# Designs tried in a protein design chat: VH-VL binders against o74797. Part 6

Target 1, 157 residues: o74797
Amino acid sequence: MGKFALNLNAELTGVKNLAPKDEESFYYAFKVQCSGCREIHDNAIEISRSETHSIPGSKGEANLIWTCKNCRKTCSFVIEGPFSPYNDSQETKKVLVLECRGCELVEFIPQGEWIANGAESNTLFDEIVLEDDWYDYDENASSEVSITNLEWSISKA

## First folded at step 17 (VH-VL)

Design v05
Fold by ESMFold2, look of step 18:
Structure v05 (fold): chain C 157 residues (1-157), chain A 124 residues (1-124), chain B 110 residues (1-110)
Amino acid sequence: as target 1 above (157 residues)
Amino acid sequence: QLQLQESGPGLVKPSETLTLTCTVSGGSISSSSYYWVWIRQPPGKGLEWIGSIYYSGRTYYNPSLKSRVTVSVDTSKNQFSLKLNSVAATDTALYYCARYIGWQFTGDSYFDYWGQGTLVTVSS
Amino acid sequence: QSALTQPASVSGSPGQSITISCTGTSKDVGRYNYVSWYQQHPGKAPELMIYDVSNKPSGVSDRFSGSKSGNTASLTISGLQAEDEADYYCSSYAGRYNWVFGGGTKLTVL
């Protein structure tokens, strides 16, 4: 049973409160390594608060029950607490915590849509894609905005 | 031998609700490793995923159809169903039910069993 | 409209090899190794030929093979035979339990 923290360091220009657009339905994508056979799987798994499944042999629930294709070990994943909106430009901050059993999180893939606000204008940006650097223009602030140099990391909490 | 069979009306009027049922035989719909899926093929066009359901009742929908579609499962009848509201001529298609193997359960992911399809025409 | 791009048609003579392409995006074909190919003869349901990019289910001829590079998957049929004349569809996982399909390719055996 292990807790893993997802950490973000990004350069924010003109925006604040970076977070998943719809946290309750958002799917967090991770590459994983099975603790049993040590295989790192080609395809990322996806974990969402909208998924609730009974854990085999337990009274608990998980957001994903996943079976390693190589050795058949069963793993479970639970999202703990909310996503913490990212504001501290160029500082590494914990944004999400997950409880994982049977496997380890090794890489986060920032799929899906993200949301942020103009830092001074509160202009809404609700179609942000973070798989690469993001650039836009804030009409209310008459300035360019961006989210760049994203560094996602995973640490054992 | 697992078999899937679509049933329902062949003709539906515009603005009405299309309801189709898929009956599963030779296997159980409540299997923990499979999703039950609706896919359609408009005349002369490719395939389009509509939605999927897990036996627990959890559903997944094509975003372009989500506002109009409901997929449901009845494990006691070994059936799952498609309801598509407010149909239009563009909903004319050959409708398939299928079984999908989930990546989280087996490590593989594909549609292995398909029904023969049922043609639904939307016309006045 | 299809999310994956396939050529509308391809043709070949008996005994030749042909390749059908399936181009998606970095969010589907380029992201996941959950690409499948389906053969559909007239009046019949699609049948699985290739899954997980390159794997064959039991009973599918060794003449069929699959591969992927970047955002493009390929189905290759070697030793082309008359019975291979059919429509071919690719599909890819697109994340969040969503699936996309190709528009289909009609294979004509000359």
Scores: ipSAE 0.717, ipTM 0.876, lowest interface PAE 1.3, mean pLDDT 92
Fold by OpenDDE, look of step 17:
Structure v05 (fold): chain C 157 residues (1-157), chain A 124 residues (1-124), chain B 110 residues (1-110)
Amino acid sequence: as target 1 above (157 residues)
Amino acid sequence: QLQLQESGPGLVKPSETLTLTCTVSGGSISSSSYYWVWIRQPPGKGLEWIGSIYYSGRTYYNPSLKSRVTVSVDTSKNQFSLKLNSVAATDTALYYCARYIGWQFTGDSYFDYWGQGTLVTVSS
Amino acid sequence: QSALTQPASVSGSPGQSITISCTGTSKDVGRYNYVSWYQQHPGKAPELMIYDVSNKPSGVSDRFSGSKSGNTASLTISGLQAEDEADYYCSSYAGRYNWVFGGGTKLTVL
């Protein structure tokens, strides 16, 4: 049981406000470790703010209820607070907080599409994929833009 | 034993709405361990996932069909339904309802029970 | 979503072993161990043969086996029998509650 923070460090060139596309319905993918059997599961789980599930034996709700295939322990995950858009290039920033019960987050998988704005032009880039370095061109600013050297980390919040 | 049965009109005119219902028997649709799914297969072609619904009413749609698809569930009747708007000839297909094993609950991911399918032809 | 890539057809003689490939991407087959295989006889609904890459449901013959390497999953049918003649489809979880199917493979038993 505990709160975990998702942290991001990246080099932003010509862009700002890096965030998930459609954050409300965005699925955050994590590899998790069961606190029961301590197994790290190969398949990432996916958590969305738009999902709501009743926690067994509790009056509470979670964004995801997940059962460990190995030991059958049940884990609950709650996203706490909104995603904090990333703007501080080359600095590690906490961008998301989750409450996890029964499991620990061990790795973030940056799936899906992300958005950012041109730093000066405010041009919306809404098809950013962050599985690798991202490069594009800001026509309005007549300059190359990029998101590189992405480092995702999990820490206790 | 769990059984799924599709029902609905076999003929739909272009631009109209295709509506199908899947009746589940031998088990409750109000299970937290499963999703209920629509899959279609055009004649002589492959399978295509259309959409899924959780017993709570949470839906998931194929992005290519999302704008036209609505899946609903009626737990009191142990049924779930598919609506596909603005149909065209390309929507002609054998439509299956199926049960999906949720990875959240079992750690597995597959479609284990299928209906026999119902042919829907889009024609004027 | 683009379909997973399967060979259009494969053939084998009774008793032989054949393999059907299913190639996806790093976002589906390569990312998850949620690959399943379905057998479909003419005029019938698909039937689950393999799930989670290599697991078999009860009642499925031991002649069917599954594996995965990289972005490619494989279905192997050993000791080919006439009854195995059918279409075979692979499927994979593709994340964010999306599923993709292969284009299907027609297996002919010679």
Scores: ipSAE 0.884, ipTM 0.944, lowest interface PAE 0.5, mean pLDDT 96
Fold by ESMFold2, fold request of step 20:
Structure v05 (fold): chain C 157 residues (1-157), chain A 124 residues (1-124), chain B 110 residues (1-110)
Amino acid sequence: as target 1 above (157 residues)
Amino acid sequence: QLQLQESGPGLVKPSETLTLTCTVSGGSISSSSYYWVWIRQPPGKGLEWIGSIYYSGRTYYNPSLKSRVTVSVDTSKNQFSLKLNSVAATDTALYYCARYIGWQFTGDSYFDYWGQGTLVTVSS
Amino acid sequence: QSALTQPASVSGSPGQSITISCTGTSKDVGRYNYVSWYQQHPGKAPELMIYDVSNKPSGVSDRFSGSKSGNTASLTISGLQAEDEADYYCSSYAGRYNWVFGGGTKLTVL
């Protein structure tokens, strides 16, 4: 049973509580490797807590049931709890845990919209894009804010 | 021989709700590998994805239309439907129903069957 | 309002090769290989010509080929014939079970 942790280390300037904008409906994108044939697939998969599917031959459910194109083995992915908001600038923190059967998570792709608050002002930033460094201005704090040097990593949980 | 056929009114008044139905024959709408889709083509313009439904009732919508669109499925009739609220002249289009293969089931994803399309005109 | 940019028209003489481009973004064409091309003759529904960037369904001529580089996909028709005169549309998966289409390209065979 493969449990994987998604970890984040990022430099936060002037913001706190970095998280997916609508976490329950957010789609986490991962590049995966099939455990059966060891193929690393070109297309990332997408996993969301809003997707619920019955596991074939089981009473259990998963957030994604996926068939490896190369060897046709069935894989399942379960998100074990919501994303933990990231606050500790420049520290590596576990932000998400997934149970993966049949596949291993290789790379996280931070697509979609993210949300954060001004560190002192609580100004809402709800259209954050993290596929590159993010910069903005906090009008209520009269200062620049940023999320930079993002390092996503995957480890066995 | 899977076939898709659109049905519904050809004329709809502005501000009313457009309702279209797609009847699936020669196959089951309850198939676990496919999504059932509405796509439209305004006169002289390109194609626009409206929304999709999985047989369980799970829906996905074009963000630009999401506030006005509802897609539903009736597995007992082997049909799925489009409702588009508050229509305007810009909603005049040829409306297609279609099917696409989910990437999670085969590793491929594309629209493999299309209906013939039904023209809907929005006018006073 | 197309999400993918195609030239409005292209033309070629019989026997020539032509290429139709389809430019998207890093969130669709540049991210996923679920890119398809559809041929539409007047008064008819679109028909699949290319899927997954470069794959041909059964019955599609080997004169049709597809590729992509970065955010741009391309359809190439070699040995152009009169019956190739049609509208051509690209599509791309855009993540989160969303799809985008091109505005279409009218191919004229001279």
Scores: ipSAE 0.751, ipTM 0.893, lowest interface PAE 1.1, mean pLDDT 92
Fold by ESMFold2, fold request of step 20:
Structure v05 (fold): chain C 157 residues (1-157), chain A 124 residues (1-124), chain B 110 residues (1-110)
Amino acid sequence: as target 1 above (157 residues)
Amino acid sequence: QLQLQESGPGLVKPSETLTLTCTVSGGSISSSSYYWVWIRQPPGKGLEWIGSIYYSGRTYYNPSLKSRVTVSVDTSKNQFSLKLNSVAATDTALYYCARYIGWQFTGDSYFDYWGQGTLVTVSS
Amino acid sequence: QSALTQPASVSGSPGQSITISCTGTSKDVGRYNYVSWYQQHPGKAPELMIYDVSNKPSGVSDRFSGSKSGNTASLTISGLQAEDEADYYCSSYAGRYNWVFGGGTKLTVL
C-alpha cells in the first residue's frame, strides 16, 4: 500500500532520452524491505511490465507477486505509468513510479540495457550499460558522449 | 513421487525440427508454484538452459536460442514440449526436462526434479 | 561452453574431503545467492544437494556443504564414501528468469 518513485540524477554529455532499451520487456531490479518483518533481503527482486499475475484473493493484477522468505507474507508490485526518459543533466528527476504492497523499495540496481540518442545527431546508442559510468563516441557528431555520476534514489510518492 | 520422462526421436537430420515431450507423473503440471524447463548438454560441454514455461503459457528463453526455440504446455495431457527448428550438428546433445521453483514463490530458487535425459543426435 | 566453469574431474580417497568449484560472473554467481548443486549417479536423474548457496534439502547428508566467495561457489564433500562417486552440476540464477549451468564434474572415489 505505498507508491514509490524512482529518481535519477546523472551527468549527460552529448546524449538525450535515456530510458530502458525495451520498456515492455525490461526488468527493474530492486532490493526490498518486508513491511511485516522489516528484513532487508539480500537478493534483489525483478519487476517487469511483461509479467502479469493475478493477486491472490483479488480481482487485481500485479507485475510481481513475491513471498517474503522470513515471514511468508505475500507482497505485490505494480509498475504505474511509463518510464519518463531522462534528459535534464545533473537534475534529480522522477523516472518511474511503482505501487508496492507488503514491501518497501530500498535500492535500485540499474541492470539491463539502456537506450539513448545523440543530443544533436540522434545517433542511436542501444547497448548502454549503467552499472558503471558509460562512455562512447558519436561518429555523426564527431564528439565524445557519456553518462556519468549516476545517482538513483527512491522516495515515497 | 513426481517423475519427469523425456520422449522423442534419437536421430534427426540437419535442417529438420526437433520435437521433444516431457510427461509429468505423480503431480500436476498446472501448479502455480513451478516452472517447467528444458536443459541440454552437448557432448563434452556443459549444461545449457534452453527455456522454461509456466502453466499459463508464459515462456522464457535462452537468448542464444530464442529465434529457433518454442516451449509449450498441454495441461490436459500433463505434458510440456520443446520444438527446436533448423537443427545442426551443434544441437546434438543429451536433453533433460526439469521442474524448478522460482525465487518469488518461496524465497528459494532451485530445480527439484529432473528427467533422466534423452540423447538426440543430428546427423545426415 | 557452459556459462559456469567447473573442473572436469576431481578425485579423493575414502574419508578425505574434496571441493568442487563453480566459477561464474558478476551477473550470476556474484550477484545472486541462488546457486544450487546437483548430484547424478549413472542411469539416474540429477538430485538436488544444495540450494541457495549453502542450504540442504531434508535427507541430504551433513557431509555436503556449500559456500560462495565473489564469483565462485564451492561444494565440499567431507568423509568421502564410495556412493559419492557421481557427476556434480552447479547452477546459478542469471537474472530475468534466466539460468546458467556448469559443465559438470566427475567425482572419482579412489
Scores: ipSAE 0.724, ipTM 0.868, lowest interface PAE 1.2, mean pLDDT 91

## First folded at step 19 (VH-VL)

Design i04
Fold by OpenDDE, look of step 19:
Structure i04 (fold): chain C 157 residues (1-157), chain A 124 residues (1-124), chain B 110 residues (1-110)
Amino acid sequence: as target 1 above (157 residues)
Amino acid sequence: QLQLQESGPGLVKPSETLTLTCTVSGGSISSSSYYWVWIRQPPGKGLEWIGSIYHSGRTYYNPSLKSRVTVSVDTSKNQFSLKLNSVAATDTALYYCARYIGWQFTGDSYFDYWGQGTLVTVSS
Amino acid sequence: QSALTQPASVSGSPGQSITISCTGTSKDVGRYNYVSWYQQHPGKAPELMIYDVSNKPSGVSDRFSGSKSGNTASLTISGLQAEDEADYYCSSYAGRYNWVFGGGTKLTVL
């Protein structure tokens, strides 16, 4: 049992409020380590705030109930609150917190689409892919925009 | 033995709604380890995933069909259904229902049991 | 979602070994070990032959094997027999509760 934080460090140029597109239904992908057998699983799990599952033997609910294929230990994952939009360029910030029981988060796998606003124009960029550096142009601000040098990390919250 | 059987009209007119039902026997649709899936195959072509449903009612749809597809489940009848709105000739296909092994439950991911399929032709 | 890429057809003589490739992307085949293969005879439903890249269900011949490298999964059929003549489809988990299939490969036994 423990809380984990997803942290982001990135260089923002001309943009602000970096966040998942449709955050409520966004699937966050993580590689996990089973606390039972200590195996790190190759396939990432996917967690969304829109998912709700009953925790076995409990009155509680989780966003994901996952069973370790190796030792059959059951893990539960709860996202605590929404994603915190990232605005502090080149600073490491906590953007998401999860409560994990039975497993540990070890790596975040960026996927899906993200959104951001032009820093000055507030123009919405809603098709951002962060698997690599992202570049675009803000027509309203007449300036190039980018999100680069993304570093994702997991820490205990 | 688990068996899946598709049922519904074999002919649908363009712009109408295609409705199919899958009846599951030899096992409970309320099992927590499975999703229930619709897959189609146009004549002479490949397979296409349409949508999935968990016994709780949670659904997942192919993005290309999402706007037209509704999958539902009736645990009391041990059935799940497919509705496809505004059909066109391109929706002519053999429609399969299948069981999917959930990766979160078993660590595996595949479709193990399939119905025999039902041909649905879209024609005026 | 785009279909996984398979050769349209492959052929072999009885007793030979053939391989069918299934090429996806870093978001599906390359990301997950959730590739499965299905055999479909004319007028029949698909049948699971391989799951999780290389696992074989009970009852499936040991002549069938699977592997993966990068974004490409492969199905190998050794000791080819007449009964193996069929269409073969690969499938992969594609994330966010999506699944993709290959275009299918017609295997002819000469």
Scores: ipSAE 0.863, ipTM 0.937, lowest interface PAE 0.6, mean pLDDT 96
Fold by ESMFold2, fold request of step 20:
Structure i04 (fold): chain C 157 residues (1-157), chain A 124 residues (1-124), chain B 110 residues (1-110)
Amino acid sequence: as target 1 above (157 residues)
Amino acid sequence: QLQLQESGPGLVKPSETLTLTCTVSGGSISSSSYYWVWIRQPPGKGLEWIGSIYHSGRTYYNPSLKSRVTVSVDTSKNQFSLKLNSVAATDTALYYCARYIGWQFTGDSYFDYWGQGTLVTVSS
Amino acid sequence: QSALTQPASVSGSPGQSITISCTGTSKDVGRYNYVSWYQQHPGKAPELMIYDVSNKPSGVSDRFSGSKSGNTASLTISGLQAEDEADYYCSSYAGRYNWVFGGGTKLTVL
């Protein structure tokens, strides 16, 4: 019973179209807080479009069905719509929407591999890791490229 | 009382396909809380996760083996299987089937039942 | 592909305490609390001793304890006994339903 937006603000130098490398198989990792007992779970959960499960006692499906360890409340998570490739350097933009029932999203952890293109060269960078600032060289543009000062935030939709 | 038992050949020739089957008894492979797993132990070396399967048929593979491995499930026989193609001497190992509890179901995750293991030797 | 790093062997005398380390990465041991320890006697399957870093399943002696700091998990066995002589393996969840195991540690009771 709630829609959450994942937002990004990052400084892009020489790259465009920052997105998950393979959106279908990508796992979005979040710290969550159970709405029933208010406990923040000590392990991040993982949500992927490639995971589909029936919601117990319902006709609907979710990308993750998760049971709170502390109070045993069942939560569901649905990725809604595509990831919006990030392009607006140093502006906060909504990149993903999730519908969460029974839990709230508290923190995004940018695990996995990301892709981007050289801003004018279209050089493909498909091994980007964002758990820290990322730097590389665009040989087709003869210039340095980077993705830095990443700020992820979560807001209620 | 859940039991897992590996079965298959003890000897396989290089470049051929290794096929192993794990038979589950005393419980259902269709149980929603568990993943069914292949793990191996080369002689004198540590344990290596090969891959896992959920009863729906969804699979997960060790990236280092992914190109050669297929795991499958037959819920009507209460069995799951490993195929490893193009075997070499380095695939000689003790092969275990096992199960683990998915973190999404209990909040804990660990391997709670293991088969006895079956030795597979790759040799001409 | 990263196995978790354990010492090849450790030894101790009966009644002593020993500690076995298990070093992983920021993508496994350093990220998740799904860290377990297994005891394996010769000719037998591994048996769970510790799960979720520090929890013991029913029937496991209080002499076994677990902890972690950063990317390193530790198993401590106190009051060492002859039957503790075995191989010990750590495991960690590595995200995306992937698992990594340690290379194993042979514990010798002198």
Scores: ipSAE 0.815, ipTM 0.918, lowest interface PAE 0.8, mean pLDDT 92
Fold by OpenDDE, fold request of step 20:
Structure i04 (fold): chain C 157 residues (1-157), chain A 124 residues (1-124), chain B 110 residues (1-110)
Amino acid sequence: as target 1 above (157 residues)
Amino acid sequence: QLQLQESGPGLVKPSETLTLTCTVSGGSISSSSYYWVWIRQPPGKGLEWIGSIYHSGRTYYNPSLKSRVTVSVDTSKNQFSLKLNSVAATDTALYYCARYIGWQFTGDSYFDYWGQGTLVTVSS
Amino acid sequence: QSALTQPASVSGSPGQSITISCTGTSKDVGRYNYVSWYQQHPGKAPELMIYDVSNKPSGVSDRFSGSKSGNTASLTISGLQAEDEADYYCSSYAGRYNWVFGGGTKLTVL
């Protein structure tokens, strides 16, 4: 049906290279709207680059094949390329692109663990949770670090 | 009617590998709507999910057991198996195999068919 | 992945209604409507009683019902009968193809 872009705007303090932990096997969670019945489903779907499924009636493959519980329409999702690490504080950047057929992405749920490096020290922070503002301390840089005011948005790619 | 049956040794020594097999009858393990799951229950304790497998061979493991667990499937025999390495006394439990309804295919999420379970005791 | 919290035990007299709570977090019970309940009699395998918070499989008594509010799911058994005496476990999808179970609740019919 179309390509969608996941965009991120956040304030980074003392950190850089914000990205999913273990990106290849990371599960991106989205709420979706079925293009058949137009229902928005309460439970988010989860898509990973490590998943591969054969599309019924096609020679193609997808990272996720999902069936709408309401109308039984089948949707396929393909992640195009890896997550682009976020470094541009307070700027909206495209961080991920997906091809979606049969469904539309309507909301991103920032589940799971994320990673970042100390801006100056390069210290690895590998237990970042982004469902809320994140605060920590960089011992090597002797400074506070944070990721705040996170805004996730979905647009047509 | 779908039936699941666990089989394997009931006694394993510490540091050895626990191996169990689940035989599925009355239905095909190659169905696209289901995952096949191992769950255990230590005596007098609650249930713990161990791992899952899709008929394609795709596996999912409990993070606390991931380094020691291997789940495999044999579609020709309509079976799937569990291997748990480096067992200890804490691995003593009733081990169940079960069928899981895949939310990707049905929109639902639950375990509807269970084996009767097999007791595995880890002892020297 | 942490276990869901259930009361260790509940009791009731025949004909009464009892409720068993299952408390998780915003990452499992609070996030998904994929909560299920299982009944286990002594020496038997668990049996599915409720799925997707409030749905009942065919063959399950109408006396069993499920609900959810916030991070807590609940199983209610009305018109309590002697055969209801068993252990009850809740389960929830926890994301990323993970599932969590409760510690179990022993129901005694007085």
Scores: ipSAE 0.908, ipTM 0.952, lowest interface PAE 0.5, mean pLDDT 96
Fold by ESMFold2, fold request of step 20:
Structure i04 (fold): chain C 157 residues (1-157), chain A 124 residues (1-124), chain B 110 residues (1-110)
Amino acid sequence: as target 1 above (157 residues)
Amino acid sequence: QLQLQESGPGLVKPSETLTLTCTVSGGSISSSSYYWVWIRQPPGKGLEWIGSIYHSGRTYYNPSLKSRVTVSVDTSKNQFSLKLNSVAATDTALYYCARYIGWQFTGDSYFDYWGQGTLVTVSS
Amino acid sequence: QSALTQPASVSGSPGQSITISCTGTSKDVGRYNYVSWYQQHPGKAPELMIYDVSNKPSGVSDRFSGSKSGNTASLTISGLQAEDEADYYCSSYAGRYNWVFGGGTKLTVL
């Protein structure tokens, strides 16, 4: 029952175009709250473009169909549009939109691998993990690079 | 009532392909809440998840084996199969088929039925 | 994907309680509550004893209990009996429809 935006604010040093490594196969992990019973579930759900399922009673499809353990209502989640690569260091920007029916997104967990390029060098960094601050060295720019102070937020789109 | 039974060769030569089939009885492989799974247990070692398949044909593989593994399903025969290419002595193991409940369907997820296992030895 | 770490063996006398640990990472045991324990007697397939950290399927003795703290899950068997002598394996969901299993623990009842 609504669209949700995933937003990012992070400090980028020496890198640009922060995005999921393989957008098609990436699994976005969220903690959710069931709209029916209002329970916030401890286990995160995982939503990926590579998962497609027919919505019961509809000709539409969803990337996840999930049943609330507490009240047994069925929820659906659709990733809408591409991930928007993050470039605006220290500014909050919308990076992803999801349509959720039956549940609300309450927390994003940045698991998986991410990619970015050296800001001047275009050196590829394709094994970035973001569950903590990330640091590396750009050989082509002879400088340290980093992605730090990550703040993920979810807003109604 | 649900039963899973592995079948296939007990001996495979190095560099060849191991093929195993799991026959499901007392239930349908097309049930929407379950994933069908291959797990192995090398001698004297623990269990290793190989890969899983949903009845639609969607597969998931252990990254360490992904380049050599294919899992497939034949819903008309109520069977699913494992192919492991280019086997070596380290692929000698007891191979199990199993079923697990997907977390999205019930809120629980665990392996509830296992086959008896079939020993596969890789030797020249 | 690393195997979950279990002690190679544990032992106890009849009537005692024992605990088997299962240590994973922040990407499996520490992240998800889809943690299970399986009992395997010699020559038999593994059998589910605990699921979702602490739940028991019907027919499993109430002497078996499970818990989790941080990246470590624990199986406790109270009132140890000879029939409990077996190998015990933990499993955890590891995200992206992947699973990891422990190396196994041989329980000896003295």
Scores: ipSAE 0.832, ipTM 0.921, lowest interface PAE 0.7, mean pLDDT 93

